# VHH binders against Tensin homolog (tns-1): the designs that were tried, part 22

Target 1, 170 residues: Tensin homolog (tns-1), of Caenorhabditis elegans (h2l045r38to207)
Amino acid sequence: MKDRKEGVQVEYITSRLIVLSCTSETSERKFVESLLKASQQIQNAHNKHIRVWNVSQRRHDISSSLDAIPFGWPSETAPSLEKLCTICKNLDQWMLEHPLNIAVIFCKGGLERCAIVVNAFMRFNAISATDDSVDDRFSMQRFSERFLGPDGPPSYKRYLGYFSSLLSGR
Short names: E, the ipSAE of ESMFold2; O, the ipSAE of OpenDDE; V2, 0.75 times the mean of E and O plus 0.25 times the DockQ between their complexes.

## First folded at step 19 (VHH; framework vhh_podentamig1)

Design ctl (from m6 with W100S Y102S; at its last look DockQ between E and O 0.64; V2 from the best seeds 0.00; counts 0 for: pae E 2.4 > 2)
Fold by ESMFold2, look of step 19:
Structure ctl (fold): chain B 170 residues (1-170), chain A 117 residues (1-117)
Amino acid sequence: as target 1 above (170 residues)
Amino acid sequence: EVQLVESGGGLVQPGRSLTLSCAASGFTFSSYSYGWYRQAPGKQRELVAAITSGSTLYADSVKGRFTISRDNAKNSIYLQMNSLRPEDTALYYCAAYEDSRSKSDYWGQGTQVTVSS
């Protein structure tokens, strides 16, 4: 009873980082229709400068509509630290390749996995990124706190602390 | 509506400290995120410190010297500025973010900080 809009939603986290998501309550028909609309929206806005990582279950409609790189893991689990490091490096490398490049993180089934990736990327940017912006980190922090706020799952927050330690060399 | 009033600016010598305050009213203070921004003449406004529900963030140029904090009982946000340098000279603004998904529409009028001999 959140009164959220149904279907795939397009949200800019930063000027160069987009989250595409939908709730698990979205019907399959609405999902397919809204996915095509969201795909067209971002392609029209950003042309060939889009790369999409799907952090949810692989589906042919997602891969065909978004040309998404499958990078998912099961809901309510933590990905491996290696997987988090890999996606953060991939996001960073894509953004460095061209100043107009836009990274898109897609998740069918809520914001959980997107929030984990965005939080991890924020931590990566603070320690390791070539092009760090405190404005972007503030935006990413605020987005991630929709799921990982002070009363969010402590195990995920502890896990992301381990990720930061790994990045800093500890 | 939300009101933000900055205070604590002034003229100080390099190496000294200054505390900026931002008094907030007209809303549920604890549910917002806040940023301290600064703008020097002819330059773009830049974020120097931010506080969210779960974290604090700092620009590299002020890390280790500036500390953002908030006091929910006083509906106030603070910026403790230590080891001030001439390049910290700017008009400092407090901003509030009503929701994690929105851009800030709530800005104070600013307080001037001038660091010079």
Scores: ipSAE 0.459, ipTM 0.813, lowest interface PAE 2.4, mean pLDDT 84
Fold by OpenDDE, look of step 19:
Structure ctl (fold): chain B 170 residues (1-170), chain A 117 residues (1-117)
Amino acid sequence: as target 1 above (170 residues)
Amino acid sequence: EVQLVESGGGLVQPGRSLTLSCAASGFTFSSYSYGWYRQAPGKQRELVAAITSGSTLYADSVKGRFTISRDNAKNSIYLQMNSLRPEDTALYYCAAYEDSRSKSDYWGQGTQVTVSS
């Protein structure tokens, strides 16, 4: 999170996976303004092939502006494994529906929750029939490590291990 | 000045081994992730192996044969290539990715690897 600009930022993790996020230090005024800009940017680029998952707390303006699917959980906490499985399946299904579809993970208040989802999705793809490119896996891994650490906190490492086990039927 | 300089390429027979090196300078080595790419004649450039601070990744075509490693003290990345095959013939590139960004920042000039009987 080096020298991250204030306001909602658009970051392409892969060509089809975007993280849309805003730091907790961003003012409400700047948040609303930058949200509109970011939304317009993504819409201009991808038109009707956009779906947004909000992993932060539900807000009316976010839901309305981005037509975001509410999947939020509290900051500094882990989502339920069930929720994480659901979001991964939804992401995968959306991307499989049309080759031009892109998925947006949105979070107000930091990037850690986004990193959790991206890491989970990487693990999901590893066992699914969909063969992700090594480039995509590399990008997702780098993004995950940026905010969760190389090994992640021990609790998250265990948590993600459980998630992988769940996916594998173990 | 930022530089990535690959070395270690050459002509080898199938089944032999090579070790590629990538020497980095001009930036904080430890703050980056790295990848080895290759481009064969008439083909697109592809990621072969990658290394972050805590993980390594490999293309299926090289898994079990190639090993990527890093030495922060030497500001270098390595690619150990075992059991080389003719299809491994390509120009191999080193790439650096700043951990704060999603896209690659720097590329080397490449080193040629030719596997032929």
Scores: ipSAE 0.757, ipTM 0.909, lowest interface PAE 0.6, mean pLDDT 91
ESMFold2 (binder alone), look of step 19: mean pLDDT 81; pTM 0.810

Design n1 (from f4 with S103K; at its last fold request DockQ between E and O 0.70; V2 from the best seeds 0.71)
Fold by ESMFold2, look of step 19:
Structure n1 (fold): chain B 170 residues (1-170), chain A 117 residues (1-117)
Amino acid sequence: as target 1 above (170 residues)
Amino acid sequence: EVQLVESGGGLVQPGRSLTLSCAASGFTFSSYAYGWYRQAPGKQRELVAAITSGSTLYADSVKGRFTISRDNAKNSIYLQMNSLRPEDTALYYCAAYEDWRYKSDYWGQGTQVTVSS
């Protein structure tokens, strides 16, 4: 199967952050075939330094093929602020544990849920006083703007603003 | 054809200022994000400032001293460099990003900035 637009795609957001996704229009046949290929690709490149968070519907094939941690929520809805905080802390902890560690965010059903997590992680990093590479911040900013826009829809902007307030402490 | 042309480099004394410009052509200027990179002899290329449609970003080493800006009417990106230090000596490059891809395929030829007494 082709690894172009249809099927599971492997895309680097930063040198240490991968988005693994397919569109809602991807057929079940193509999904199964491309998931195996994508799983092998990232394992060959990064082996034991991979941790995968599934932000979409839990599925056996995703859990078994990728050993993915379930963190999903329904498409076109917002996750709980607690869930966003937890995944950001997990990402940060994983990145700090070893310099070779690669975080993978998986979503069956487009990139919008991935973009929410990336935006939340950017806000988390700004507050945590982490010495993140400016190159990584630039790459994440471009991804976030592509899928959420510079001003974003007001409802998501307000939601992510509440997240920032939570992180700053109350 | 996509082109990025840097200018404004030169030799200056420490503490002085320079303004670099990058003229962009061959694509829709306002839809791209831009970065200013620099590379000193024997060192790796590093991002010093970047501008997207919604934000600006700076390396810690230049924060507060450098300002990136854009002029959509002139299809140009600028880097205002104040309080220059010898450590800022480098070849400065403009890069353009057409989407969220991690790496850029569009680079200028560079303009030399030398800060020396």
Scores: ipSAE 0.600, ipTM 0.856, lowest interface PAE 1.3, mean pLDDT 83
Fold by OpenDDE, fold request of step 22:
Structure n1 (fold): chain B 170 residues (1-170), chain A 117 residues (1-117)
Amino acid sequence: as target 1 above (170 residues)
Amino acid sequence: EVQLVESGGGLVQPGRSLTLSCAASGFTFSSYAYGWYRQAPGKQRELVAAITSGSTLYADSVKGRFTISRDNAKNSIYLQMNSLRPEDTALYYCAAYEDWRYKSDYWGQGTQVTVSS
């Protein structure tokens, strides 16, 4: 398995879905510096078609640098089903608004929270009118499995079951 | 040396079946995800089926007709193709993915599938 570099890394899950994160070992100085670089990289590539969701702790510098929407939840807990539903709908609405729009999921300190959101979004797309190619589904699936496990831990599996039920109106 | 070698292609009439095989060597087979791609004349390469540790997925054009599977003991993946159609005519490739990142790590040379009456 390939290792992650120090600092904030820009990773494309799909052509329109980006995860942005750094390892917990990244120093604060390196984080701030690399965050700016990552922001500029994304800006140069996608211009005004960028929207960022911060699923980690709320910070003013993150919000300022990325114009990120705060969507974090308490540590050592799962996000509420309502929050997941909301972020999925927001992502979908943004992606449908313009074909060049891209979504950035940001999390400081790891990609696990990003994987939670990506997995939820994958499930959301499966039952919505959103057009996702088999390539996109494959990428989202591999990402989810890498950070959540093929089935995730038992507690999370149940949690995702509840989420799926919610989406299906069950 | 890393290798992916496809086999099982051929000429068949519409409605018939074929099974493609991809034999992998030179890396830890069980640690990878895999995909079957195809490229028809004048068209771009497209993913038709994929398999991870816990899931399979298919392009809409092949759902219900194609089945992807893996055998870790044989370091191989397979593509069972039923109810073949002329539009399935293409060069079929297998690809291996070590990580979650978008791009594949390894490709085979391909096996030709031709469906014609």
Scores: ipSAE 0.842, ipTM 0.945, lowest interface PAE 0.5, mean pLDDT 90
ESMFold2 (binder alone), look of step 19: mean pLDDT 81; pTM 0.815
OpenDDE, look of step 19: ipSAE 0.801; ipTM 0.922
ESMFold2, look of step 20: ipSAE 0.485; ipTM 0.809
ESMFold2 (binder alone), look of step 20: mean pLDDT 81; pTM 0.817
OpenDDE, look of step 20: ipSAE 0.823; ipTM 0.934
ESMFold2, fold request of step 22: ipSAE 0.571, 0.574, 0.542; ipTM 0.853, 0.854, 0.844
ESMFold2 (binder alone), fold request of step 22: mean pLDDT 81, 81, 81; pTM 0.812, 0.810, 0.813
OpenDDE, fold request of step 22: ipSAE 0.825, 0.801; ipTM 0.943, 0.928

Design n2 (from m6 with E98D; at its last look DockQ between E and O 0.68; V2 from the best seeds 0.00; counts 0 for: pae E 2.1 > 2)
Fold by ESMFold2, look of step 19:
Structure n2 (fold): chain B 170 residues (1-170), chain A 117 residues (1-117)
Amino acid sequence: as target 1 above (170 residues)
Amino acid sequence: EVQLVESGGGLVQPGRSLTLSCAASGFTFSSYSYGWYRQAPGKQRELVAAITSGSTLYADSVKGRFTISRDNAKNSIYLQMNSLRPEDTALYYCAAYDDWRYKSDYWGQGTQVTVSS
């Protein structure tokens, strides 16, 4: 296992899904510096085909460097099923709108909330009959299992099972 | 050094079964995820089955016919292929992935599966 570096990390989960995250221990100075660098990196690579969802606490004092859609919930809690369904539908619609569109999930304060969204989106995609993305779902599964693997919190895994059941019954 | 060695390929008649094996060495086997991929002549390489620490995934074209499994004690991954069809003819590859890094993959040399009358 590699040591986790301080600052905002840019990680491609699939060719069209990026996670921007940092640990809760990242200093404010390092956070601001690395967020600017990460923002410039993804804009240079993808231009106007970027949409960012912030799944952590909203921060007005730095929102100008990253035009993120506020969609967060408190750390160490589960989002509502409606919120989870809404972000999955938003991600899906954005990606269907144009083949070059890139979705970015941003979280300050660890991987938990990013892992929950990525897992939910993987489950959402598995129900679609028209989009064969098994390779992408494999990549999303691997990422999500950093938090939600066999040793992960059972309550979150049960919750995401309920989410899947809801999608199948709607 | 990381090494993946596939075996079990061969020539079989349609409707028959084969089991592919992938022996892994040079890393902590249980820490990785694995995929079986195939590439037919003139086609793109495609994922057919994958196994993570907590789940399995299958391409629609093989669902219900192929089963991926792993044995951590033997450092091996398997692909059970039932009800084989001529369109399953391909070179089959085992791949290993570090779950913490995008595009951190290791590949075997492949084993040929040919399904013909």
Scores: ipSAE 0.482, ipTM 0.810, lowest interface PAE 2.1, mean pLDDT 83
Fold by OpenDDE, look of step 19:
Structure n2 (fold): chain B 170 residues (1-170), chain A 117 residues (1-117)
Amino acid sequence: as target 1 above (170 residues)
Amino acid sequence: EVQLVESGGGLVQPGRSLTLSCAASGFTFSSYSYGWYRQAPGKQRELVAAITSGSTLYADSVKGRFTISRDNAKNSIYLQMNSLRPEDTALYYCAAYDDWRYKSDYWGQGTQVTVSS
C-alpha cells in the first residue's frame, strides 16, 4: 500500500477490467465524494456497458451509486470457492455479452479482496478462454501479486490452488 | 537517468538459438516486472514473454522455445530463444512495469533479431 492516495481510486487492470477501491483509512466523507467522482469517470467512459461487482461488505449507498452486485465477504477472510466461481462466471458472461462491456470490481477497505478475484479470474480465463491476451494475463498477474505476494501467503496459495483444481475438475 | 538497453540481437539461421539481454538502470529493479515485446514489419507489437517477481508467462507462439529470466543482482532481464523460426524475425524490446503503478513504465530502444536461411 505504498503511498496510496486517499479516496476511491480507479485502476484499469485490463482495458475491460477495472478495480475500484478505497483504503480502510479513508474517511467516510472522502469515500462518498471520491466514489461519486470515480463513478462519473467510469460512466463517462463506458456508458451502459458497465457492471459492478462489490466484493466488500454490503452497503446501501454503494448499491445506489453503482448498482453493484453484492458478492462481498469480510475482510481478512477468503470467499467460499463457490462464491469465487460464481463471480468468475458472472464476469465472463458479462464480458461475452458485448465486446464493449467492462467489469468493475469494487471494494471498500483495501485491495486484497480485489486481488483474489482478479487472480481467480485469471485462472478461470486460462481454462475457458481460447484467445486470452498475454498482455491481459500479465496485467492481472502483476496486480494480484502486488497485494497477495508472488506466491501469496501459504493459505492463499493453497486456496487458489484448490480453486484451480475445482475449475479443472481435478 | 532511466535506461533499458537491449543487446544480443543478430542474424541467425532457423533452428539456432539466441539470447537477448536487457540491462536496466536508473530505477529500483526489484520493484518492477518485465516483458519482452517484438514487432515485425507491418505487424503490431506483441508481448512475447513476461516475468513478475514470481511468475513467467509466454505467448503461445513461443511457448517451449523461449525462456525469460531475471537477475536482480545484475539488474538484467534475459530472453533465451531456442529453435528460432523465420516468423520470429522482429525488433525485440524490453519493457519495465512499475509493480505499484506509481511511476512510469519504461521501454528500451530494441534489438533486431533476424532469422533467415
Scores: ipSAE 0.722, ipTM 0.897, lowest interface PAE 0.7, mean pLDDT 90
ESMFold2 (binder alone), look of step 19: mean pLDDT 81; pTM 0.809

Design n3 (from g2 with S103K; at its last look DockQ between E and O 0.68; V2 from the best seeds 0.00; counts 0 for: pae E 2.3 > 2)
Fold by ESMFold2, look of step 19:
Structure n3 (fold): chain B 170 residues (1-170), chain A 117 residues (1-117)
Amino acid sequence: as target 1 above (170 residues)
Amino acid sequence: EVQLVESGGGLVQPGRSLTLSCAASGFTFSSYAYGWYRQAPGKQRELVAAITSGSTLYADSVKGRFTISRDNAKNSIYLQMNSLRPEDTALYYCAAYDDWRYKSDYWGQGTQVTVSS
């Protein structure tokens, strides 16, 4: 898998959506070192137009290095539909506030939770956004299919189907 | 080496149909995602239709009129364009994506579609 590298990786999903992730196999020392480097890289590229949501377990070093909004849930479980809707609204509102604003989704312990949020946000944009970008949805769809494609975990796919139904008011 | 070759463009009257083809070679066809893009004179290039391993996506301007499909046996992607309108006039490109990056390095040369009476 392309995301199986040591340390914190910076990946642009769209021009305005970044995923920061780290595999569970990364040593604590390498994690801390690479987190600082990733934080500096993103801040240098985007200045004060960065907002970070941590969808993994809350930690002091994550809060101090990234100033991340704690929004996590336990690995291998699904968040509440309300939580998922809230993060999608927050991402959308942030991006609407300024054209230069960049949203960052951070997850320590693999990409699965990031993929759930990105998939949810793609669905949110398709249903709720007034200025929908099919290019951005295409990129988000491709990212999420690495973990939630046709052969992905059925429970997560059912869950995201419920999320879409909630958004459409069915 | 990756190659994408578009064909099937031409001059057509409004309300008629065309089928565009994109023949892909040099990579594992079934593991990639594909997009049809178009660029009209003086306009920005825009995504029209896309196909992934599990889904299709369409721009609102073509939804219900255009259909993207894939034939793994022929390593080809198709764009069926029905009920064509003058605003569909553009150079149509096929692009391939080997990952989730928002940019692709794999583009065809394009095929011209002109819709006029």
Scores: ipSAE 0.432, ipTM 0.785, lowest interface PAE 2.3, mean pLDDT 82
Fold by OpenDDE, look of step 19:
Structure n3 (fold): chain B 170 residues (1-170), chain A 117 residues (1-117)
Amino acid sequence: as target 1 above (170 residues)
Amino acid sequence: EVQLVESGGGLVQPGRSLTLSCAASGFTFSSYAYGWYRQAPGKQRELVAAITSGSTLYADSVKGRFTISRDNAKNSIYLQMNSLRPEDTALYYCAAYDDWRYKSDYWGQGTQVTVSS
């Protein structure tokens, strides 16, 4: 894996799905500064069509800067399947409300939690979306594999398998 | 020098098969994901098949007919195209993707596939 830059980074997974993340090694000063910059960048690009899901710990500064929806869970743990399903449904609903809407997945302290959500959302779209772009699936797959591995750790593989089963009604 | 070189294109009749190859050089092959794109005259370039370290993806239009594969030892990816149709006629491109980039890093020059009776 390549080294990540210090501070909050903006990464477009798809044209409408953005990941904002900051490594755990980033200082609080750098975090705040870079968060402001990243927020401004996204605001300038997408205006009122932005919604942010925070999958890290709840923080007042994040809420103030990004108006993020709190969906966080502890690092190095898996979210409940219910929570993951809720996130995916909310993402989908937001995307369907307007074609210019973009979704931001935010996580302070790494990208693994973002990867879980992106992977889950990919799986969600596979069963719910009528016109899912292969390009978007490819991008989401690449992103998730970058941080979870090709199949993810065995625990994540099983977990995501359960999630897929839940989605399909199996 | 980074290079992607496609080969295997040609003129074939409908229903026939064709295998495209893409030879990569100048970078760590195993660290990239790859995709086959095609562009027909007057149409936009479209992704038809992709391969990561652990998964393959296909456009709906080619599912069940096309198979993408990779050989890390040969620094190559392949596209096996079966049951070819006239609508598969296009210039086919190979693309390589870095783990940290949204867009493709490298493109080949393309190889022409023409399906006609």
Scores: ipSAE 0.550, ipTM 0.834, lowest interface PAE 1.0, mean pLDDT 89
ESMFold2 (binder alone), look of step 19: mean pLDDT 81; pTM 0.812

Design n4 (from m6 with K103R; at its last look DockQ between E and O 0.73; V2 from the best seeds 0.67)
Fold by OpenDDE, look of step 19:
Structure n4 (fold): chain B 170 residues (1-170), chain A 117 residues (1-117)
Amino acid sequence: as target 1 above (170 residues)
Amino acid sequence: EVQLVESGGGLVQPGRSLTLSCAASGFTFSSYSYGWYRQAPGKQRELVAAITSGSTLYADSVKGRFTISRDNAKNSIYLQMNSLRPEDTALYYCAAYEDWRYRSDYWGQGTQVTVSS
């Protein structure tokens, strides 16, 4: 896989699902500068149809720049299943409110936490009445596998399994 | 040189089966995900089936009828198509994806599948 560029990058997982992140090596100066650019880019493209979920630690500058919903958890840890479920429901609700709405998953310090959310959301959509295209599922699957592994680490596989069970009532 | 070469297409009657193959070369096959696309005349190209390292997925229109598989030893992707219908008539493409990004990295030239009585 190609090396990620320095600074906050705007990446479309699907046409309506964006991940916004930067590497942990990104300087604070570059982070702030590139965050502004990324924010402007998304704003110009999607106007009022933008909602951002921050899955990294809370930062005042992030909140101010992106009006992000704080759902963060520490890096290299898994979110609670409750939190993950809440995020998925929030994403789904927002996406259903208007066809032009887009969701931004923001994470400072890598894409792993974004991948957790995307994977969960993929699983959520699979059991919901939402008709997601096969292309979107494919994109979400590839993204998830890239950063979590094909099945993720064994512990993570179990975790996602529990999440799926929770969703399905099993 | 990177290449994706589709084969196995042809003319078949409804209800029959056909297996498409896609032979890849010029890159690390096992590191990629793959998709079979099709484009019928006057229609947009659509994803039919996809395969990652650990998962498969299908368009609703082909679920239960089509099976995508991969053979890393042969650097090949396959699409087993059963219970073919006239609406399956299309040019079928193989696509390779190195990373998670939406767009494919490589495309084949396609193989024609025609289902007609």
Scores: ipSAE 0.765, ipTM 0.910, lowest interface PAE 0.6, mean pLDDT 90
Fold by ESMFold2, look of step 19:
Parts: sequence; structure tokens; C-alpha cells
Structure n4 (fold): chain B 170 residues (1-170), chain A 117 residues (1-117)
Amino acid sequence: as target 1 above (170 residues)
Amino acid sequence: EVQLVESGGGLVQPGRSLTLSCAASGFTFSSYSYGWYRQAPGKQRELVAAITSGSTLYADSVKGRFTISRDNAKNSIYLQMNSLRPEDTALYYCAAYEDWRYRSDYWGQGTQVTVSS
């Protein structure tokens, strides 16, 4: 096997949607150091066109490095439908504001909460958006299925089904 | 070695149908996602249809006319193309994606579809 990288990883889901994450096994020292490096990487690549949503527990070190909007919920609970709707509208508005705008979803403690947001955003785009990219939907679908596929938590799948119903019923 | 081989292209009149196939080898077929892409002369390559473990996706320009499918027993994916139009003329490629990362992992050589009166 290849050596496991610890620390915050920068991963593009689409050309305009980034996930920043680290595993629970990442030491506090490595987390802080790698968060600063990841922040520098995305700022260098995208300059003034980044906005970060933190979907994990609020932390000072996250705010100081990424200016992240606190939007998290506890790891073993479902977010409110209002919270999902709000973040999807915020992501959509940010993307429409400028074609170079990049959305970043950050989660300390794994990718599951990121996957919930990405899945919700994919469903939002399929129902509510007037112009979306099939390439982006394909990328988001592949990411979502990796973490919310057949073996994923049933309560989250049921919950996201309710979210889709809400969107289609306006 | 991972290989994708397209077939089924040809010259057809507008309004007719074709079925493209893509035979995959050298990896576990059922664990990948697949896309059909096309590139017309003077244009960029574009995704027209995709299939994942749980869903199919279509570009608006082909929705309702094209259908993507897979056959795990034959390690193949297909693109049924109905009601073909001159603007569907392109070199059609299949691509395979090992995981969720943005870029495609593997590409076929392409099969030409020409729709002309």
C-alpha cells in the first residue's frame, strides 16, 4: 500500500467545488500545520474567489486560516432541512455571483458530512437550477455514491429523499 | 492493461438510430462509472451520457433521445442513439472512472458517428 497521508487534504469534486477534510486519526499538530498549507494552496490557486463552509464543529483555528462560515452539525445527527436548504441556496448564489467563484466545504473528522452537503447540492441543482453542467453532476454523483451508496447510513438516505421532495414541491 | 474499445459507429441519415458499445477489460467492470463523450470537428469534447452504480445522467441536448446502459455479464456499456440529427455528428468516446475524483481515468479510441442527408 502507499503511505497514508495524514492531515488536511484538498480535493476537487468539480472544477468549482472543493472538499477540505482530514481523518479523525490526524494529530492536532499535523491538523494545524496542514490546515495552514491547504489554506495557502487554495488562496494561491483561486485568490479572492473562495468561500468556505465548515460543516464540522466550530474551531478558532479554522476561522483564522480559512475565514470559514460556521455551518456544522454534530457528526451523528441529521442537519435540519432548513440548514440544508440554506447552504444549497448560499452555494448556488455564490456560484452565480461570479464564474470564477469556488465553493469549499470543510470537515474535520471525515467526509460523511461533506458528502451529505454535496448530495443535497446535487439534488438542488437537478431540480432548482436553470443551468447546470452534466459533467459537474456526474462528478458529484460519483462522490456521493462513494460515501452515501448502498452501504451508507439509512437515516441519511431517507432524509435526503425528504429534501428532494421538499424542493420539487416548492 | 486497462482497455476500452468502442464500436457501432457509422454513417446514417437524420432521424435514424444507432447503438454504440464499449467493451471494457483489465479492471473490475462493475466498480467503475462510465461516460460517453463526443467531439465534433472544431468543438470541445463534451459529456453526453453517464452511468454510475446508482444513476444515469444526460446532457440536455440528448435527453429523451439517447439511453446509456450497462451489461455486467459482457463487461460492456452501450449508448442507444435515437432520432439522430446532423449536430450529433462526432467522434464518440467512452471513458471509465475508478473513483470520485474529477478527472477521468481511462479513455477509448473513439468511434465515428456521421449523420448526413
Scores: ipSAE 0.533, ipTM 0.834, lowest interface PAE 1.8, mean pLDDT 81
ESMFold2 (binder alone), look of step 19: mean pLDDT 82; pTM 0.826

